VHH binders against Profilin-1 (pfn-1). Designs and how they scored, part 73

Target 1, 132 residues: Profilin-1 (pfn-1), of Caenorhabditis elegans (q9xw16)
Amino acid sequence: MSGWNAYIDTMTAAAPSIKRCAIVGAADGSVWARTEADNVFKASEEELKTFVALFNDVTQVPAKGADIEGVHYVVPRTEESLIFGKKENTGFFAVKTKSAVLIAVYEGPNEVAAQVRKAVESMQTYLNNAGY

## First folded at step 9 (VHH)

Design va100 (framework vhh_4orz_3)
Fold by ESMFold2-Fast, scan of step 9:
Structure va100 (fold): chain B 132 residues (1-132), chain A 124 residues (1-124)
Amino acid sequence: as target 1 above (132 residues)
Amino acid sequence: EVQLVESGGGLVQAGGSLRLFCAASGFTFSDYSMAWLRQAPGKRREWVALISYAGDYDYADSVKDRFTISRDNAKNTVSLQMNSLKPEDTAIYFCAAEASPEEWSDTSYEYDYWGQGTQVTVSS
């Protein structure tokens, strides 16, 4: 959906360290929008289905980590509706809204992680207020 | 008082092995993810390995298959077994505890606690 692509653009503008991101359905991991072309988000349907199911019990995630785009990330911690993954100088933030999961993959040192988290959480708040 | 104290560093020849230890005190060790980072002469610090409080772990590509991270929650220790060492592994190795999400700021996030480091020197 082209309408959902506007939210992708908003997130990437808010935190330039975001390299790839997607908005997917919370129930099934279906892709609503994602970055494309040189920054294409390459997660498979089965990977996304597995990933969104992690939000059913985030307390189990640090024991097994999370896979996005075929890359394994250690999850150092979780919060209600937030999963944070880390690998070398890259990582991701994923947040759940009522109907969606927002996933942002970033590159850079730990200092940029806070900016990415802020961008993703701002969008989470916006979408929840919009009924998504 | 929070302390992370590294030990086990030293001088080894290429192809040798070392085991680093990090002893933690002053916080609830079992609630924290633990990392090893290293800083080579004239370089920035780089991440080496990470282990979550629940035991999942990962390694930098440069050390994958050569290094093994482990933790012992009963002893409040994290260790790094380093095999097949190369001159490029020469660095000061630091133990660090991952930042709490409640302490994250809008401008940065960093490890909550750091050790003083232990020197590893690998000769050719």
Scores: ipSAE 0.417, ipTM 0.687, lowest interface PAE 1.9, mean pLDDT 84

Design va101 (from va2 with T99S F101P W103E G104F D105S S106G T107R; framework vhh_4orz_3)
Fold by ESMFold2-Fast, scan of step 9:
Structure va101 (fold): chain B 132 residues (1-132), chain A 123 residues (1-123)
Amino acid sequence: as target 1 above (132 residues)
Amino acid sequence: EVQLVESGGGLVQAGGSLRLFCAASGFTFSDYSMAWLRQAPGKRREWVALISYAGDYDYADSVKDRFTISRDNAKNTVSLQMNSLKPEDTAIYFCAAESSPDEFSGRYEYDYWGQGTQVTVSS
């Protein structure tokens, strides 16, 4: 489908604590959609290529962490298709689908982190079922 | 049976140093990420430092370049070296543990907590 921005809007509506997010290609980190204007997702192409490559072996990620928008996050744990990072009162959730990686950066306490995870995982399920 | 026991706190003058230790027992220490948090009188608890089970680490901006977190998996300990201490570092310091991926449940809370150790920085 066209209009990948609609999926960005769906995630941010479901979890308003998402400050910035993007949908990128799983193979190369190419940006399909991202938040814009005051909420622009600022990761470089090179950073995103490095980031999506982390999904090739998520078990290595807690040893090195992950960088998003020039900010280093410690990754306390991973699951097969899920990487999340923590930094003070901010963090991110990233999930891999067949063809995409969804990245959501948020700010807030653990309550909102759980809501952000749910929003991202719901979209992951939807896109996988749609063949992405 | 799970225990985290902090030690090394005390009274120190501004500009001084302290090293905190957290001794862990009752779980597989090497599978857990370890954090230090602190709570100053009348304030909410704040995160200070985090080290993953695999050794990556990060610090709150307020302590960056002054504090160093490390772990010794053979001894089941995590340590916090605190240099150039300021009166605003006065707090109870807590050690906390967060599990490996296999135990992730969707709640981003620390699984285990110590009782805390008091750090008081004069002046």
Scores: ipSAE 0.393, ipTM 0.679, lowest interface PAE 2.0, mean pLDDT 85

Design va102 (from va2 with T99P S100L F101S W103E G104W D105S T107D; framework vhh_4orz_3)
Fold by ESMFold2-Fast, scan of step 9:
Structure va102 (fold): chain B 132 residues (1-132), chain A 123 residues (1-123)
Amino acid sequence: as target 1 above (132 residues)
Amino acid sequence: EVQLVESGGGLVQAGGSLRLFCAASGFTFSDYSMAWLRQAPGKRREWVALISYAGDYDYADSVKDRFTISRDNAKNTVSLQMNSLKPEDTAIYFCAAEPLSDEWSSDYEYDYWGQGTQVTVSS
């Protein structure tokens, strides 16, 4: 299978606790692929534009948090290319590649969060190696 | 040894106020997000509030606009100011430290430490 939807399928197969995810353009937040139908990723284009801009200075993010799908998440820590947020038993991981930002929203305890992070970081490595 | 010790609970009438404290020891407090959770009699624990190490915060809808979370990194404490208390706020209140991302693995766990602090709101 070809196209960006194949990468969505790969991530969700690697971490079944991912409830919704998307691959968006790093420069503008344009959606390249997202989960659909019963698992549709509902972030607006304006919200995604704001979200990807957070990667311009991740050190400021823990002070203000991050909004995805109209939900505010507290961001406990960031790395240069990683933002993650928490809200009780839900959360997200977002990683930046050269051209894209991968966003995965999940539900579950820390054990499933670790699996989600691994799946997202594996895809980040793959896409960077592919020139994205 | 990591310890979190809750205090400040008590009996109060509906509409009253209480301030809860959590004293932390055994870890670098300023590096961790802190949360308050509560457990009503016969119910499961529920999340109440969360504050990042840098001060961003969030609340459960049931306590929004009534509770305020704050932290004092110099004293290794997190506090919860509870205003306009309702009988449904009656619970044992616990504080917890959220794990850092670089510590996430199957063998990393932090849980509540101590007995919590009882809050009872009379109608």
Scores: ipSAE 0.421, ipTM 0.681, lowest interface PAE 1.6, mean pLDDT 84

Design va103 (from va2 with T99P S100E D105S E109D D111N; framework vhh_4orz_3)
Fold by ESMFold2-Fast, scan of step 9:
Structure va103 (fold): chain B 132 residues (1-132), chain A 123 residues (1-123)
Amino acid sequence: as target 1 above (132 residues)
Amino acid sequence: EVQLVESGGGLVQAGGSLRLFCAASGFTFSDYSMAWLRQAPGKRREWVALISYAGDYDYADSVKDRFTISRDNAKNTVSLQMNSLKPEDTAIYFCAAEPEFDWGSSTYDYNYWGQGTQVTVSS
């Protein structure tokens, strides 16, 4: 089992409405850890490589959206190291660190989305401070 | 003051078409994502269509291939072309704008709503 799975557990404990999530390499989209079993994160390696490349120029993303697990999300806006998308009661938050991209797919109302964002950004801060 | 005014609703026969308009004022329209939602009598409000400030769009499965969302930034309007209307499309249709980004919270909620425009589809 990878040590990176502990970070998945930390995020899902902080925001139980995260349905699926993953930690992937920022350079290539390689999976370091993902949710398992009934909540398996289903994105292909090719899709993840395309997704992490979006962080090379986040200003282009709202014009084309983002695809995760074969689902297209409209991206209403971006920040330098944050891409988020929405589709009715579902959505995702993705943040880039020095070496990784954290992706969390959630389900629920706006209060849930705010909690998920906080959990992902807290982990982003922790990993950046740890040199990742 | 942000204002959204919907128009274009009415009574139409099944299989017919309607075009809804939403006129926006009081904010920089071209910087905001716009959505259409609907509420049928006795039912929960449901999302219908979304268009980003930069033109990407998405639809609820129930209206996919029948409805088309578009925006005109020069006129500060978003519109919804509704084709092949069904009795199940009967609802009040609302225009909504994405709220200003708050660093401490989610931008997923829509804080600005219009009064709505009634669409009634007869069998």
Scores: ipSAE 0.422, ipTM 0.697, lowest interface PAE 1.8, mean pLDDT 83

Design va104 (from va2 with E98Q T99P D102E S106E E109T; framework vhh_4orz_3)
Fold by ESMFold2-Fast, scan of step 9:
Structure va104 (fold): chain B 132 residues (1-132), chain A 123 residues (1-123)
Amino acid sequence: as target 1 above (132 residues)
Amino acid sequence: EVQLVESGGGLVQAGGSLRLFCAASGFTFSDYSMAWLRQAPGKRREWVALISYAGDYDYADSVKDRFTISRDNAKNTVSLQMNSLKPEDTAIYFCAAQPSFEWGDETYTYDYWGQGTQVTVSS
């Protein structure tokens, strides 16, 4: 069991439109915590390693998009420590901290995206302040 | 004044092709992702295709391998090439624009919409 599960619970409570999420190592994509049971985050080790490497140069990502859980997402824009993707009525937000990447996959119309972004960025701030 | 103006719709027989165009003005086109959505009578609008400002794209499963989205930032246009049309593709097709993502609840939806262009596919 990971003590990091409490942070997953905090994010999903703050934004109920988050369907699956994970906290992974920024260097290697290793899973520190993820949603479980019926909401299990299904990305493979290989996919996560590729995904976290996108943060090495986020400016290249909108040209090729991003893959998570075997799903290709168009990435409309990136910020220095943030990648977000869109596909039909689903999307994701991913933010990088000093040591971790937080990934939240959500479902619903674009109107719910603001709450998901706020939840992941709040956790990003908390973890950075905690030295992660 | 912001405008999106669609053109290229019409009547075509099943198996035929049409190319839709959307001309944009009044905003910095290259900073926007562009989408095509469609609405058949009595149904909700459904997403058809999306292209980012940098050119990556995706399609709804129902149109994959038949439709191609492209954009020309120098001409402020996005287009949709529709091949192998089916009667089920009959709808009003809308061009929509969404800004480079911003952290406000007002900016996660499509900010700008065209009036739509009618596509009718006969059996």
Scores: ipSAE 0.335, ipTM 0.656, lowest interface PAE 2.4, mean pLDDT 85

Design va105 (from va2 with E98D S100T T107R; framework vhh_4orz_3)
Fold by ESMFold2-Fast, scan of step 9:
Structure va105 (fold): chain B 132 residues (1-132), chain A 123 residues (1-123)
Amino acid sequence: as target 1 above (132 residues)
Amino acid sequence: EVQLVESGGGLVQAGGSLRLFCAASGFTFSDYSMAWLRQAPGKRREWVALISYAGDYDYADSVKDRFTISRDNAKNTVSLQMNSLKPEDTAIYFCAADTTFDWGDSRYEYDYWGQGTQVTVSS
C-alpha cells in the first residue's frame, strides 16, 4: 500500500483511547507509518529493532517486559503474534502480521484496553488477508 | 467464587515500614498479573505497583526505591513491602488482578478489587 498513514487513521478512529501508534517492519523495526504532531510515536529505530525481535519467542517476554518510547512496560501475558504491556494508567498492544508489527499505545483504565485490542487485532486480520 | 483479601495495614510513624498481603482464590492465580493500587480520601485511585505472572515488575514514580512487590504462585499470594513511609502514603490499599486478556469474553469482569487495607502514616 502506498499510503500506510490511512491504516494509522483507521485504528485511531476505531479506538479513540489510542494516543500513539505505528506500523513497523517485522524483520527490522523500520517505521512504515506512525502518528504525528502532538501524538508523535517517539520510539527510536534501535528500540524498534529490539522490540520486533521479541516476536521470535513471545513466551520469554513476560519475564523481562518490553520497552517502547523509552518506557518500560510489564507484559502480563502474550499470545501467538500478540504482546501487550501495562504501566500505570497506560499500556500498549502490539501484533505481528506476515511482514509488519502494529503498535498502539493507549491511556485509560482497563475498560478501554479491550477496545484498543479489538482495533489492533482487526487491522492485523485485514493486513494478513491483504498479504502483509 | 473469585476473591482477593488484603491484610497488613495499620498505623505507623513516618519513616516506618509495613508489609501488605493479598490472598487470592477462585481463579488460576499463576495466569494473572497482579497490581497494588491506593486511594486517599477524596482522591482518585492511583496505581502503585504491578507484577507479571513470570515476575517482571514496575512501580509508580512516587514509590520507586521504597516499595517492593513480590508474589508466590504456589501460595496464591502477592505482597507489598513498604519502607520509608511518608504521610503522603496514607490511603486504602487495594489488590487487583489484571484481566486485560479476558476482555474478549463478556462473562469475565475480573478487574477484582478486594475490600482494601487501611494504611495511616503519622508525621
Scores: ipSAE 0.323, ipTM 0.628, lowest interface PAE 2.4, mean pLDDT 84

Design va106 (from va2 with T99G S100T D102E W103F T107S; framework vhh_4orz_3)
Fold by ESMFold2-Fast, scan of step 9:
Structure va106 (fold): chain B 132 residues (1-132), chain A 123 residues (1-123)
Amino acid sequence: as target 1 above (132 residues)
Amino acid sequence: EVQLVESGGGLVQAGGSLRLFCAASGFTFSDYSMAWLRQAPGKRREWVALISYAGDYDYADSVKDRFTISRDNAKNTVSLQMNSLKPEDTAIYFCAAEGTFEFGDSSYEYDYWGQGTQVTVSS
């Protein structure tokens, strides 16, 4: 897959608790890069289109939660460019840049959530600075 | 004054049940997500259950199918029904209101915290 896979590799190296992740287009949810093989990020184009549309009004998200890979996550709260969800000992962080949405699904003890958020937000900053 | 006050903790034998309550005051309870976390002696704080302000909920794997979280917005109360208790459930249980989430070493913190209530499960 594309050169964007290098950014996937960077995020997963920075936070080993990331199980699956993807970089998708903010406008349509089109996949630019994602984890593959045994850790394949398996969301459909339709699901991703629905998911990125959540960033149009993040204030509505905690009431309905968010679905990723057919799994429903409780979203306790949102920030302007950040949606995070919890499901048992698994969760996700999703951040929006100018042109992309980065989604990282992680698994592990709650204390690793901060490492995953840091990895995703670092990439968000990098991509925003690069014009994406 | 903002307060979260836990109650319902105590000593129970393995296999028993307890119901914890958290009474909230001083803020608009119905606008906040509520969580239960626990901390065993010498361990880091562990998330147990979460219920959004809109009623969506989830549980940690360690308590799934044994614990039930619920909320009563008319009474400004969140509750945790704990069934089939195990010695490993022995901990101080904390009620917390939404903000950032506190996960061990993370910078995530709730806007408001209770003082905790002790749950001790004997074998």
Scores: ipSAE 0.236, ipTM 0.498, lowest interface PAE 2.5, mean pLDDT 83

Design va107 (from va2 with T99V F101Y W103S D105T S106D Y108W E109T; framework vhh_4orz_3)
Fold by ESMFold2-Fast, scan of step 9:
Structure va107 (fold): chain B 132 residues (1-132), chain A 123 residues (1-123)
Amino acid sequence: as target 1 above (132 residues)
Amino acid sequence: EVQLVESGGGLVQAGGSLRLFCAASGFTFSDYSMAWLRQAPGKRREWVALISYAGDYDYADSVKDRFTISRDNAKNTVSLQMNSLKPEDTAIYFCAAEVSYDSGTDTWTYDYWGQGTQVTVSS
């Protein structure tokens, strides 16, 4: 098992409907790993810094929404360490661990959204237990 | 008793405008995201616009720059201003209140649906 890219591969294998995803630092949004090539996660450093700061107070997020890869998502609700956004037949799930934020952008019907949520929450649990 | 009641539909010529209203009752309106969806003859319902309980909003590409969604939490009302209407906008328009993700059923859930209001756009 080498580097953070292995965790990206694990999430994508668990939920093939993930179009793009990334693992970023919770403090600064620095990219630890992201999907690349034909499914590259294209968020800018400025955008990611803004995005991870949303976890400082998730209750304020539904008023502003969230921007990922230059796409605006309405955030219908948040949970303590979970932000999810919706846009027609696409969306995202983002979860915070002790030191990381996992972001998965997906496309498909509501059934695939459930699989994507499970994949990111499973990885969140794993990384928290590993001290990340 | 939860109710969503749409109004404002009708027949209009291409290029015209209509404003749809949805009156909500029987739940805490200010806690829910509200959406407009439409169903054209022979098609499944498609999403048109969404507004969060706190006022952020988004639109389907097909209606962007022509439609405007707004809400009034004091009046429990969501509205959709439709400008530059096209024949392909002809559909029954539905108001929906959305909980988003329901982990018990593993699906995104619209908690409540209205009966719809017919919009017909002629050439």
Scores: ipSAE 0.305, ipTM 0.618, lowest interface PAE 2.5, mean pLDDT 84

Design va108 (from va2 with S100Y D102T W103S; framework vhh_4orz_3)
Fold by ESMFold2-Fast, scan of step 9:
Structure va108 (fold): chain B 132 residues (1-132), chain A 123 residues (1-123)
Amino acid sequence: as target 1 above (132 residues)
Amino acid sequence: EVQLVESGGGLVQAGGSLRLFCAASGFTFSDYSMAWLRQAPGKRREWVALISYAGDYDYADSVKDRFTISRDNAKNTVSLQMNSLKPEDTAIYFCAAETYFTSGDSTYEYDYWGQGTQVTVSS
């Protein structure tokens, strides 16, 4: 079976700088899949519900930032289906599909951010084409 | 011509305060996130503080509760208020601007940089 964890594995293989990631429901933030064991994604269901609601109006996000795994990130800019944040040597990319939000937390300098963004956007395209 | 010009650096005793300013020109300041970075002698450049174009901000752990970043979009200026300065804060302080605009070139951290202003904290 093609479980949702296979998509997590695909993203982390494509961008080794991804430390933790998850695929959650766009409507409610329910976790469909996340990294586990050594790279467990630690966001609570309550936090994820708040986070996915940010996609209802991304233009408001840079004024408030975003919280993931209890960490506050400055959001320098948003695009229609993309929120990304920065905090010291840590950052994230989150993209919305028809039914899901993909969240990838990475560590490293800004040079690794482009690889992480590409991995997340490639999966966004794949899932949208698959009807998700 | 794009310019970022820092000012406000100088010599101060440990426990003292300085306020740095960065005056921006040649681009639409209100569309850019602004950052302060520093480079101590013999060390790599270190991120200090970030403020989004919309005003949310964050700080490196080493300066939290001591430094405050702010911006004035009407004056195209970002500032860094530095309190409770330590000898370890001695560095050249740089202003930088970034839109985070791309899938682009990962070799670049920021779109624009200032020339830096020296801060020296004596014990």
Scores: ipSAE 0.384, ipTM 0.658, lowest interface PAE 2.1, mean pLDDT 85

Design va109 (from va2 with T99H S100T F101I Y108F; framework vhh_4orz_3)
Fold by ESMFold2-Fast, scan of step 9:
Parts: structure tokens; C-alpha cells; sequence
Structure va109 (fold): chain B 132 residues (1-132), chain A 123 residues (1-123)
């Protein structure tokens, strides 16, 4: 189950506006892969455990928001396997697959959000089809 | 017709308070996130506060401990309580709405805007 960094590279190549991202276990939030160095994804494992648990009942999320890397994001709506949030000129998209949660934090103008969402949802489809 | 109408602006001295209201009509208010933005003379428009349809909210760092955003879905209103006002808060304040379903496709690109209400804080 090593080598998950290839999927991080694929997502960031598809949407260069992704500043930081990670692939974590859906059951416990354990980090499988994340961006590093200048783009290090800084969420603690305790924060990620709390975050992935949001997918157990996404309907509660818009009332409370979501925290990633110690930053609170307003979540305007959710779908069964998608949570996304917004804070000024930054935001995130998180999608759940069978075994994983993909989280992408982005920065940039309005046109960027749609590109990031497409990249994350494409990877979600790919991983689901691969049995993850 | 879709309308967002702001009210409650005016002249106040530093340290004072104002409460802004935004009345919405012509769309399903509960499907929209609501925001307040402001524009000072000669400056770019800046985001001030955001509230989701379900009531979670966030603020720009410049106003975080002084301003409070709230909404009343039964009355189609969003409000901004502004306390401890500073001369730097002088601006035209705009109410804006973004459809919740389209949120992920648009970072603060709003579907509807009000005309704005002037807030002037004297030193």
C-alpha cells in the first residue's frame, strides 16, 4: 500500500492551484501520502481522525464547519461523499472513496475551485474503480 | 424580481455600534450562503463575513472579535452587528448571496448583490 505519492503527484499536476493535499485512511484518518517540503500538509492525525468521521453523517457538517490544518472552513453544503469548504481566497475539497479520503487545499481566484474539484473527483472515481 | 436590500448604515463615532440588515426576496433564501463585503474609497472590495444556510460563519481577521453575522431564514434576512467601530471600518457595505449548490464551483463569486449601505466612522 506504499507508493501513494504517485496519486498526490497526479492531482497536483491536474490542478496546479492545489497548495497542499493528502490521502488518508477513511476509517482512522491515518496519512497514506501528503505533500511535503514547501507544500507540507500540516494537519495532525488527531485532526484528521475527527475530519474523516464527518463522512459518517455529512448532513451535520454545514452547521459546524470543518477544521483542516487548524483553520476553520465554512462548509456551505455536502454531498454523500464530498465535503468542501471556503475561507476568503482559500478552500478545500475532500472526497471519500471506499477506503480513503482525499483532501486538497487550494488558493487562488474563482476559476481555480472548479478545476480543483474536477481533479479530486476524477481521482475519487479512479480509486473507487481500483477498489480503494 | 431578485433583490437584496441593505439598511442600517449611517454615521457613528469611533467606539460606537451599528447593525446592518439585508432583506432578500425573489429566491429561495435558505439555499444560499450569505456574505457581507465592504469597499472603502479608492480601495478594492474586501470580504468581511460569511454565513452558510445552516448558520456556521466566519470573519475576516480585521473584524473577527468586533462583528457578528446572523441570519433568519423565516424572514429572509441576514444581519451584521458591528461593535467597537474604527475609522478604518468606513466603507460601503454590500450584502451578497451565493447559491449553496454551486458553492464549490465559485470562490466568493456571488450570484446576487445589494446596492450597498454607507458606513462612516468618525475619529
Amino acid sequence: as target 1 above (132 residues)
Amino acid sequence: EVQLVESGGGLVQAGGSLRLFCAASGFTFSDYSMAWLRQAPGKRREWVALISYAGDYDYADSVKDRFTISRDNAKNTVSLQMNSLKPEDTAIYFCAAEHTIDWGDSTFEYDYWGQGTQVTVSS
Scores: ipSAE 0.332, ipTM 0.651, lowest interface PAE 2.6, mean pLDDT 85

Design va111 (from va2, 16 letters changed; framework vhh_gocatamig_d2)
Fold by ESMFold2-Fast, scan of step 9:
Structure va111 (fold): chain B 132 residues (1-132), chain A 123 residues (1-123)
Amino acid sequence: as target 1 above (132 residues)
Amino acid sequence: EVQLVESGGGLVQPGGSLTLSCAASGFTFSDYSLAWYRQAPGKKRELVALISYAGDYDYMDSVKGRFTISRDNAKNSVYLQMNSLRAEDTAVYYCAAETSFDWGDSTYEYDYWGQGTLVTVSS
């Protein structure tokens, strides 16, 4: 778990449009690492516990959406290990690995979302291959 | 085969109302999320309203409380009710259905797009 902030830094460097992000435990939403200071990811651990439970049945998520940092996002579709949400010029991508959930909140025009998704999915692949 | 056909655009005075309709055919409508986008002269396309295939919805802040998105799966249609229209709402409005997303120059690519309907708000 120690050194997890290096993965936050890697994702943010790959996609500068990420405004806030976190790596949390898949079982309980416990924070392993998150962006800090002026761009602190400020979701409560109660909210994160609720959020990671969405991966138990992603088919229910488009009906109710997802809440991150007190903001409600419409979820237009899901995959087994991916939830993404949209709210005007903001959005998020969340991916599940074996033991973690990575959440990246981005802000900007539509064209930046592709870079954010790529960064999050690259890290998902890396962590899965590393046994996480 | 696949078609999205917008209607309901026109010229209205500030404070007026319009209802946009989008009729879909050639795909299983109830399986897809639908969106209204707009593009004003000289500006980039922006997401106005989004409704998931399962019914959750949201709006851009500048239209919240004025616009209402709805869908009717029995009629294969999505609607945008626009109230209290402002000059800045002037744009071509596009209906889009999400079948997949690929990350090109847009947030995601809709496989199915309408041809657009022009809304002009002027005195």
Scores: ipSAE 0.488, ipTM 0.708, lowest interface PAE 1.3, mean pLDDT 84

Design va112 (framework vhh_3k1k_2)
Fold by ESMFold2-Fast, scan of step 9:
Structure va112 (fold): chain B 132 residues (1-132), chain A 124 residues (1-124)
Amino acid sequence: as target 1 above (132 residues)
Amino acid sequence: QVQLVESGGALVQPGGSLRLSCAASGFTFSDYSMRWYRQAPGKEREWVALISYAGGDYDYEDSVKGRFTISRDDARNTVYLQMNSLKPEDTAVYYCAAETSFDWGDSTYEYDYWGQGTQVTVSS
């Protein structure tokens, strides 16, 4: 149980199309909070450590893609603190704050993706302002 | 003006091969990820393949993996779809699309940067 679960709940309420999400440590990929039960975020510690290290040089990510929950996503483009991936009707948005990385996996068309991106970026702004 | 022009669609026998091309103009092609979609009569448009703007990564819908290959030639502003071992189920109009970096997640990019399509028919 963590107080960080409240932020998971906030993101999923803002974008109900988020199927699974997590907040992890930016330095090591340690899980601070994640969706649970039927929506459990199923990434290993090693996978998350590899994933958060992508933010050390986001410009290289489109050439390699990214793996989340054992699924390989093509990363079309990156922004300084944003990696997003696409695969068929699914995708993810991941944003880095000072201390955390927020990861949201969704399913649906572009309208859904826009809502998920907005929710994740809003939380990124909030956490940065809170010193995280 | 942004334009995407598909070509290469034809009638082919099952087991045959076909190469589709999509010529892009009106935007900096090398900055955009490119996708192929298809739509069969009475069906929704289905994603087929994706290639990153860097060209170093790509992915495919499961039913075409091992049979289709996406590639790009940035000097020619063209994306290609090499289709091998064609099946009747591959019969569709094939469309290319450019994923815009300015309106990521904006639903209108699917409409704004779509080609007109090219018909592929796989039949004996």
Scores: ipSAE 0.205, ipTM 0.523, lowest interface PAE 4.1, mean pLDDT 83

Design va113 (framework vhh_7pa5_2)
Fold by ESMFold2-Fast, scan of step 9:
Structure va113 (fold): chain B 132 residues (1-132), chain A 124 residues (1-124)
Amino acid sequence: as target 1 above (132 residues)
Amino acid sequence: QVQLVESGGGMVQPGGSLRLSCAASGFTFSDYSMSWVRRAPGKGPEWVSLISYAGGDYDYADSVKGRFTISRDNAKNTLYLQMNSLKPEDTALYYCAAETSFDWGDSTYEYDYWGQGTQVTVSS
């Protein structure tokens, strides 16, 4: 699973407004790769297990929101494989692939959110095509 | 045509209360998250509060947390902001805004619909 850091690097290079991100197992929330050091993705194993379980029924998520790194985000809407949240100048995009969930936390206005979404969805497509 | 019409603003003394309303028409109100945004004299826009489409989740700017309460009535197509313990720094023009669904193919996640605003003035 050591090779997964290359995908983290690809996403953060494509959208510099991504402050922290991770690739986790869709079944259990186990971390495959995450940003480290000053940009460490701080979500606990228990939080990630809870978070990936949200994809089992995304229609319930906007009623309760989502927690990432101990921060509560309002989820305005979901799609089958997409959960996104917003909190003033901070937000996240999370997408589910066959085997993984990609989570990107960003800071900045709505214009940078569009760039982050594009980066995350591009990686989702790539990983699905690669069988992950 | 999409319309958002704010009301309920006025002049109050510090410590007072106001209840703002936003009447929505021209779109399916219950499909959209809604926000309150304010613009103080000489300042840029500041996000105040956000509520999910079903009303089950909400958040507030730190400057208003504990004092303001956002709510909505989807049967009436109306958004509310209950403002308590008002301070002079809450003086602003208050807008409601609809955050449209974030669908595949959207290029941005933005407030697509804005109202004309309602003035809140807090002074002694």
Scores: ipSAE 0.207, ipTM 0.506, lowest interface PAE 3.4, mean pLDDT 83

